# VH-VL binders against Inositol oxygenase (Miox), part 25

Target 1, 258 residues: Inositol oxygenase (Miox), of Mus musculus (Mouse) (q9qxn5)
Amino acid sequence: FRNYTSGPLLDRVFTTYKLMHTHQTVDFVSRKRIQYGSFSYKKMTIMEAVGMLDDLVDESDPDVDFPNSFHAFQTAEGIRKAHPDKDWFHLVGLLHDLGKIMALWGEPQWAVVGDTFPVGCRPQASVVFCDSTFQDNPDLQDPRYSTELGMYQPHCGLENVLMSWGHDEYLYQMMKFNKFSLPSEAFYMIRFHSFYPWHTGGDYRQLCSQQDLDMLPWVQEFNKFDLYTKCPDLPDVESLRPYYQGLIDKYCPGTLSW
Short names: E, the ipSAE of ESMFold2; O, the ipSAE of OpenDDE; V2, 0.75 times the mean of E and O plus 0.25 times the DockQ between their complexes.

## First folded at step 9 (VH-VL; framework fv_rocatinlimab)

Design u2 (from v5 with heavy chain Y105L; at its last look DockQ between E and O 0.78; V2 from the best seeds 0.80)
Fold by ESMFold2, look of step 9:
Structure u2 (fold): chain C 258 residues (1-258), chain A 123 residues (1-123), chain B 107 residues (1-107)
Amino acid sequence: as target 1 above (258 residues)
Amino acid sequence: QITLKESGPTLVKPKQTLTLTCTFSGFSLSTYGVGVGWIRQPPGKALEWLAVIFWDDDKLYSPSLKSRLTITKDTSKNQVVLTMTNMDPVDTATYYCARRDYGDLEGWYFDLWGQGTLVTVSS
Amino acid sequence: EIVLTQSPGTLSLSPGERATLSCRASESVDYSYLAWYQQKPGQAPRLLIYGASSRATGIPDRFSGSGSGTDFTLTISRLEPEDFAVYYCQQYGNSLTFGGGTKVEIK
């Protein structure tokens, strides 16, 4: 399970998850979907958004205290090496954390970063710090939301599950709004890449449809590259820019609505 | 009996600021999940959402009008106030206050409405 | 944002007839989060349906909603004199938008 027990940033990580697990409720998620669902905060290109991540350090990460923009290029280049024939997959690596820009707009990081979980049902054991962080969540006092299935039908499909609000869902919805021409696997990976209790912990199978089972290997493949936290000698980012600009021009060109 | 009622000026000149008050009874703005908002309807046209304020003082605004809108509440008086700046003749509409249903926490629909107040903007 | 297109613009029908009102979304409405309202002349809107198919409190069972994805329908099984009004759909999947309305009027 992802219960962090050491690291110089552990108190920050625990505090982030305690706030997340206290405040992420059905009511909260429903409001955030409306707040961000019109994509009226800013007009900018993908590369401008990547540049904004230079100013962001992810407070849910116990091992890294560096700007998130390097992670985007590390992930993308790792995928490019392993899957040279899937240029859309290289771009997924660059894009996957861009939803974290909400933290730079004043959103608290517990509503932006970290592992996601379903709201509206009981948290399962592999949710990070599950045994010590949910006691103040008001949904757990409501019998509609405190059972294993909660408000959901068995095997309803993850597309029908309200996930805790954060960069995964924000970016997925932004990609739909701007009509990115990426394959459906790319949209799915972005939407669920932080759902570690499911794709790594094996929990929440009672909510999954056959589509989710078919997509799981894609999410797991992506996560091999997403978990890369080392900083190897990478090519100059400026030398990489033309390649990724070409992919942006192909799949998500121009000034986009955020 | 649960009621909402709009009050404020019915005639406003261009460039002026409109202030509308929603006074309600039969429910509390302190109740978990409750929200009260404003929707307008120009004569003969469709509904347009403006703003909502929630039990925890969170606020959401229509993106196209956000720069002109301010919503506040006074829980002890059961009141919600909308302020809209720089009024223009195209803002002539019936303004409704309405309650967000709070028995369904995933929903964003309005289960109870005030009778509305017509605001005319003319020189 | 998701644009809701209601059709027809006007339905001219007699009491006792069945009314079928369409609401089409420019993109799939997540979770079937769609509501229907009735508005009679000179009155505020009245919530009829939420979640595409759930009737609001006090709404007669002659009103029913159905649909998912991009296509949603409000059906009035037998029109009563009080049902002649304008009907609006509203989505709340990832934003908050209203349709343009369908007027149901006496033939």
Scores: ipSAE 0.730, ipTM 0.874, lowest interface PAE 1.4, mean pLDDT 90
Fold by OpenDDE, look of step 9:
Structure u2 (fold): chain C 258 residues (1-258), chain A 123 residues (1-123), chain B 107 residues (1-107)
Amino acid sequence: as target 1 above (258 residues)
Amino acid sequence: QITLKESGPTLVKPKQTLTLTCTFSGFSLSTYGVGVGWIRQPPGKALEWLAVIFWDDDKLYSPSLKSRLTITKDTSKNQVVLTMTNMDPVDTATYYCARRDYGDLEGWYFDLWGQGTLVTVSS
Amino acid sequence: EIVLTQSPGTLSLSPGERATLSCRASESVDYSYLAWYQQKPGQAPRLLIYGASSRATGIPDRFSGSGSGTDFTLTISRLEPEDFAVYYCQQYGNSLTFGGGTKVEIK
């Protein structure tokens, strides 16, 4: 999985990342936080949001070309099988990509999907396509944002780092806004599951606090399922709905603000 | 010297559309990071943000008033125009245009303001 | 939206005294993205502080901002006659909202 060197979807993926790495700036991210921060776009349940993902194909994914709703259930079921004692973790599997609904509201995919990275500092080498996609990013010409630390202090903690805007950050903020009763590990997984330069590449450790390091194993555990549950065999979603609705009712019930 | 000045009608009837123009000097909306926004203040009350337009023509609106607001710019004239539909007496306020500064730190603060124009909505 | 509550509503002080104004957010303001404005009667607001603690250009050093998370403070170390005005806080960390204001009046 995550083949960025060959395949029929490579051109589409590269184009998406080129746009992302060009336009994801400190200014851009700050605007998105203002735009989405009131969560006034829609009121709907989690299951309704899951349903909306039936109309979305992630253009940054080099491995699959099917609706993301199926991937949500695949991921959740993988976690359920491996961690039967942690029902909140099952729900994280279902939720993790729900932030992609922004694409259905007209947000370009380069601002929604794909790997995330810190803005306000120089991109590190493990960022996908790093050598060929950041040339036109205006932040790299700003002395405030073009050094290794950029606008950040050493070991300031990822909570104080401005991440590229996407489904991860959006959903994280949404979960806080709606006061999900999930554990802190769930929030961490949601916010950073696409931060591959960190949890897989081993980069950006200069920004990390001890808390970040303590949470890193959870993000890595989640990533196992996010990657390896992607397969052509699609789950029977209808048969699974009652179980996951029960989890939704437990941790994030009712009509929520999106 | 940087200046901003609001212009437009000072009296509007209910259900009519308000059109305000902000004319500025000393800076350009073609400069990276620059934005111009509108903020209103009812008499004796707090400030309320309405809309901002940026150098790249991106536009953001207050969520509660989005359906009634339109913001546009003419960079060559150094003007920003705000329209607000279906005016009501509750919309009586001093309307300010202000520059959104990217400044030393990133964010959405307004560093320079016009003097404001009082708009009264009355039959 | 994040609601900013300013306290007190009115602060009555004499010139030369220290003024402490509070701005409390209903939830944490990310990255300390908070600004303070001064507004005198019949005038437009003037930016004092941005980023919770950075003074805007031309602002006297008697004005200082502090705080993080949900609690922010504007301090005027020694009030000057021209400092009697209404002060507003504004957050831009998640959405954009203003506080209700604190009036600093002469005792």
Scores: ipSAE 0.892, ipTM 0.946, lowest interface PAE 0.6, mean pLDDT 95
ESMFold2 (binder alone), look of step 9: mean pLDDT 91; pTM 0.930

Design u3 (at its last look DockQ between E and O 0.79; V2 from the best seeds 0.81)
Fold by OpenDDE, look of step 9:
Structure u3 (fold): chain C 258 residues (1-258), chain A 122 residues (1-122), chain B 107 residues (1-107)
Amino acid sequence: as target 1 above (258 residues)
Amino acid sequence: QITLKESGPTLVKPKQTLTLTCTFSGFSLSTYGVGVGWIRQPPGKALEWLAVIFWDDDKLYSPSLKSRLTITKDTSKNQVVLTMTNMDPVDTATYYCARRYGDYEGWYFDLWGQGTLVTVSS
Amino acid sequence: EIVLTQSPGTLSLSPGERATLSCRASESVDYSYLAWYQQKPGQAPRLLIYGASSRATGIPDRFSGSGSGTDFTLTISRLEPEDFAVYYCQQYGNSLTFGGGTKVEIK
């Protein structure tokens, strides 16, 4: 999985990342935080949000070309099988891509999907297409944002790092706003599951606190399921709904603010 | 020297549309990171943010008033225009335009116009 | 939205005294994105502090900002006659909101 060197979807994927790496700036991300920070776009349940993903195909995904809602259930079931004792973790599987609903509200996919990275500092080598996609990013012409640390202090913690805007950050903020009763591990998984330069590339450690390092194994554990549960065999979603509705009712019930 | 100045009607009838113009000098909305916003203040009350327009023509609105607000710019004239529909006496306030500064800490308004009092009354 | 509560509503002090103004947020303000403004009667607000602790250009060093998370403070070390005004805090971490203001008046 994650084949960025060949395949029929390569051009689409590259185009998405080129736009992302061009337009994801400190200024852009700050605007999005203001735009979405009040979570006043829609009132709906988690299951309604899951349903909305039926109309979304992730243009940054080189491996699959089916509705993202199926991937949510695939991921959740994979986690359920491997970790039957952690029902909150099952729910994280279902939730992790719900932030992609922003694309349905008119956001371009380069502002919603794909790998994430810190803005306000120089992109590190493990960022996908790093050598060919950042040349037009205006932040790299600013001495404040073009060094290794950029605007950050050493080991300031990822909590204090401004991540590129996307479904990860949006959903993380949404979960906080709506006061999800999930453990801190769940919040890390949601916020950083697309931060591949960090959890897979081994980069950006200069920004990490000890807490980040302690949480890294959880993000890596989640990533196993996010990557390897993608298959042509789609789950029977209708049969699974009662179980996951029970989890939703337990950890994030009712009509939520999006 | 940077200046901003609000202009428009000072009296509006209920249900009418308010149109305010901000004319500024000393900076350009073509500059990366620059924005111009509108903030209002009812007499004796706190400040309320309304809208911001940016150098790239991106626009953000207060969530509660979004349906009533439109913000536009004419970069060549150094003007920003705010329209607000369906005015009500509750919308009586001093309306300010202000420059939004665009750095890593830049969602504050560093320079303000003097404000214009708009009264909504029959 | 993040609600900012300023306290006290009114602060009565004499010139030369220290003023301490509080701004409390209903939830954590990310990245300490908090600003303070001064407003005198009949005038527009004036930016004092941004990023919780950075003084704006031309602001005297008697003004200082501190805090993080949900608790922020504006301190005027020694009040000057021209410092008697209303002070507003503003957050821009998530969405954009202002506090209700604190009036600093002459005792």
Scores: ipSAE 0.855, ipTM 0.924, lowest interface PAE 0.6, mean pLDDT 94
Fold by ESMFold2, look of step 9:
Structure u3 (fold): chain C 258 residues (1-258), chain A 122 residues (1-122), chain B 107 residues (1-107)
Amino acid sequence: as target 1 above (258 residues)
Amino acid sequence: QITLKESGPTLVKPKQTLTLTCTFSGFSLSTYGVGVGWIRQPPGKALEWLAVIFWDDDKLYSPSLKSRLTITKDTSKNQVVLTMTNMDPVDTATYYCARRYGDYEGWYFDLWGQGTLVTVSS
Amino acid sequence: EIVLTQSPGTLSLSPGERATLSCRASESVDYSYLAWYQQKPGQAPRLLIYGASSRATGIPDRFSGSGSGTDFTLTISRLEPEDFAVYYCQQYGNSLTFGGGTKVEIK
């Protein structure tokens, strides 16, 4: 399970998850989906968005306190080394956390960062801090949402599940809106990369379709680079920009709607 | 009986500010998940949503109109107020207030006021 | 934004006949989040269907909704005199948009 017990920032991390597990409800997620679904907040390029993450430190991370923009390049370079023939996968590494820009626009971090979970059903055991953070969530008092399946049909597919709102779903929807020319595996990995209770914890299989089972290895492969490239050594971003700008020009060029 | 009723001016000159009040009874804005919103319908045309305010004072606005709209509430008086600036003849429409309440995942309006026609003309 | 196209624009039928109204979305409507409303002249809209197929409280069972993705249908199994009205679909998948309406009138 991802129940953090040490790290210099543990109180901040626990507070972020306590707020997330209290306030992420069916009602909350449905409102955020509408709020961000027209992508009318800002026009900017991918590299402009990466640059904005220079100002962001992820408060859900207990171990490191460095800007998320460097994490994007670290993840991308880890993938590039392991999968040199899949240039779209290198770009997934660069892109995957760009939805965190919502925190710079005034969204509280508990609605942006951290592990995701389904709303509308009972949280399962591998959800981080599950046993101590959900007691104030009003959905658990609603019989429509408090059972194992809650509002969902068995094996309905994760595409039909309302995940807690955050950078995964925001970025997935932004990529669809702007019609990125990446393969479907890229969209799927970005959409579910923070769903640790499922892809790492083994929970929520009762919601999964065959498509989700087929895609799981891709999410798990991506996760290796998301976790293992969070070392304290920071990349030489300026030397890397030309390569990644070339990938941006190929798959998601120009000024995009955010 | 749950009711919603719109009140405010029926004639507005171009560039003026429209203020509409929705007064409702039979439910409370203190109820978890409740929202009250505004939708308009130009003569002979489709409905267009404008704004919604929720029990927790969260507010959402139509992206195309957000710079002109302000929605507020007074829970103790069962009122929601919409203000729309810089009115233009194209804004002539019947303005409805409506309730959003139910399964919490839905953004549909289960109860509507009778509407008030606002004409924008010199 | 998702554009909803309703067809036909006008449907002329007699009482007792079956009415089939179409709502087509320009992109897939996430979670089948689609509602149907009835509006009679001079009146506010009345919610009929939400979630593509769930009837709102107090709506007769002759009204049914179906569909997913981009194609949605409202069916009135046996038209009553009070059913002659304009019908609007509305999606709430990733934004809020309404269709242009289908007028059901007496032939």
Scores: ipSAE 0.789, ipTM 0.904, lowest interface PAE 1.2, mean pLDDT 91
ESMFold2 (binder alone), look of step 9: mean pLDDT 90; pTM 0.924

Design u4 (from v5 with heavy chain T31R; at its last look DockQ between E and O 0.82; V2 from the best seeds 0.80)
Fold by ESMFold2, look of step 9:
Structure u4 (fold): chain C 258 residues (1-258), chain A 123 residues (1-123), chain B 107 residues (1-107)
Amino acid sequence: as target 1 above (258 residues)
Amino acid sequence: QITLKESGPTLVKPKQTLTLTCTFSGFSLSRYGVGVGWIRQPPGKALEWLAVIFWDDDKLYSPSLKSRLTITKDTSKNQVVLTMTNMDPVDTATYYCARRDYGDYEGWYFDLWGQGTLVTVSS
Amino acid sequence: EIVLTQSPGTLSLSPGERATLSCRASESVDYSYLAWYQQKPGQAPRLLIYGASSRATGIPDRFSGSGSGTDFTLTISRLEPEDFAVYYCQQYGNSLTFGGGTKVEIK
């Protein structure tokens, strides 16, 4: 399970998850989907968005306290070394955390960063800090949302599950809105890469369709590189920019709506 | 018995500010998940969403009109107020207040509506 | 944002006939979050259907909704005199928009 027991930032991490597990509800998620669904907050390029992440440190990470922009390049480079023939996959590494820019627009970090989970059903055991952080979530007092399946039908497919709001879903929807020319595996990996209870913990299979089972190996492969970049070695970002600008020009060119 | 009723001026001049009040009874805006919103309908045309305010004072606005709109509430009076600046003849419409679905927290449909008030912007 | 196109614009029918109203979205509507409203002249809209297929409380079973993705249908199995009105669809998947309406009028 992802229950952290030590690290220099543990109290900050626990507080972030306590707030997340208290306030992420069916009502909250439904409102955020409408709030961000028109992509009218800013016009900027991918590289401008990457640069904005220099101002962000992820408060859900217990082990590393450095700007998220470096993490994007670390992840991308890890993928490039392992999968040199899949340039779109290198770009997934660069893109995957760009939804964290919502924190720079005034969204609290518990609504932006960290592991995701389904709202509208009972949290499963591998959700981080599950045993100590959900007591104040109002959905657990609602019989519609407090059972194993909650508001969902068995095997309805994760595309039909309301995930807790954060950078995964925001970025997935932004990529659809701006019509990125990436393969479907890229969209899926970005949408669910923070769903650790599922892709790493083995939970929530009762909600999965066959499509989800077919895509799980891709999300697990991506996760290897997301974890890899928790190392303290910071990349030489300036030397990498030309390569990644070329990928941006290929798959998601120009000024985009955020 | 659940009711919503719109009140405010029926005639405004161009560039003026419109202020509309929704007074409701039979439910509370302090209850978890409840929202009250405003929707308008120009004569003979489709409905257009404007804004919603929620039980926790969260507010959402139509992106195209956001700079002109302010929504507030007074829970003790069961009132929601919409202010719209810089009125123009194209803003002539019937303005409705409506409740966001009572008891369905995933939905953004409006289960109860006021009778509406026609606001004409002229001259 | 998602544009909803309703067809036909006007549907002229007699009482007792079956009405079929179409709502087409410019992009897939997430979760089939689509609602239908009825509006009579001088009156506020009345909610008929939510979630594409669920009838609102107090709505007669002659009203039914179906569809997913981009294509949604409201069906009135046997028109009653009180059913001659304008019908609007509304999506709430990832934004909030209304269709242009279908007027059902007496032939």
Scores: ipSAE 0.687, ipTM 0.860, lowest interface PAE 1.7, mean pLDDT 90
Fold by OpenDDE, look of step 9:
Structure u4 (fold): chain C 258 residues (1-258), chain A 123 residues (1-123), chain B 107 residues (1-107)
Amino acid sequence: as target 1 above (258 residues)
Amino acid sequence: QITLKESGPTLVKPKQTLTLTCTFSGFSLSRYGVGVGWIRQPPGKALEWLAVIFWDDDKLYSPSLKSRLTITKDTSKNQVVLTMTNMDPVDTATYYCARRDYGDYEGWYFDLWGQGTLVTVSS
Amino acid sequence: EIVLTQSPGTLSLSPGERATLSCRASESVDYSYLAWYQQKPGQAPRLLIYGASSRATGIPDRFSGSGSGTDFTLTISRLEPEDFAVYYCQQYGNSLTFGGGTKVEIK
């Protein structure tokens, strides 16, 4: 999984990341926070949002080429099997990619999908395609944003870092706005599950607080399922809906603001 | 020497469309990070953000008024135009254009303002 | 959206006194993305503070901003006659909203 050196989808993936690493700037991210911060685009339930993912294929994924709705249930069921005592964690599996609905609203894929990284500082080596995709990023020509720390202070904490805009940050903000009754670990997983340079590459530790380090194992645990549940054996979604609707009703019920 | 100035009708009838023009000098809307926005203020009330247009022609609107607003720019003329449809007496306010500058890191504040123009909606 | 509540609605003070204005957010303002404006009668707003505590160019040092999370404060250490005006806070962390304003009037 996560093969970025070969495969039939490599060209598409690279193109998406090239655009991402070109256009994801401090200014861009700040605009998106203003644009989506009121969550006034749509009123709908979680299950309705899950249904919307049936029409979305992630162009940044080098491994699979099927709708993300199936991946949501695959991930959730993987977590359910491994952690039967944590039903909130099952729900995190279902929810984690729901922010991708922005693509259906007209956002380009490079602003929705793919690995995330801090903007406002120099990209570190573990960022995918880092050597070939950031040449045209205007922030790297700005002395404020082109150093290792950039606009940040040492160990300022990830909560004080601007992440590239995408489904992770959007959904995290959405969850806060709608006051999901999930534990803090769930919020961390949602916000940083695509931050592979951090939780897998071991980079950006100079920005991390102790809280970030304490939460890192949870993000890593989630990542196991996000990666390894992507298989051609698709779940019977209809049979699973009642169980997950129960979890939705428990932690994030009703019509929500998106 | 940076200036912004609002121009347009000061009286609009209900259900008509308001068109306001912001003419500015001393800066360019082609410079990276620069934006020009509109903010209104009903008499004796608080400020309300309406819309912003950026150097790259990206546009953002107030969620509550998005369906009624259109913002455009003519960089060569240093002008930004705001249209607001279906005007109502409740839309009576002083309308300001203001600069959003990216000079100080992540700025979504307005550092320079026009004098404002009072628009009254009345039959 | 984030609602900013300013208090008090009106602050009556004399020249030379210290003014403390509050801006409370309904939820945490990310990255302390908060600005303060001054508006005098018949004039456009003037930017005072950005980033919660950074003074805009040309703003006297008697103006200072502080705070984080949900609680922000604008302080005028010693009021000058020209400081009697309405003050607005504005957040730009998530969405873009203004407070209702605090009027600083002469006692």
Scores: ipSAE 0.891, ipTM 0.945, lowest interface PAE 0.6, mean pLDDT 94
ESMFold2 (binder alone), look of step 9: mean pLDDT 90; pTM 0.925

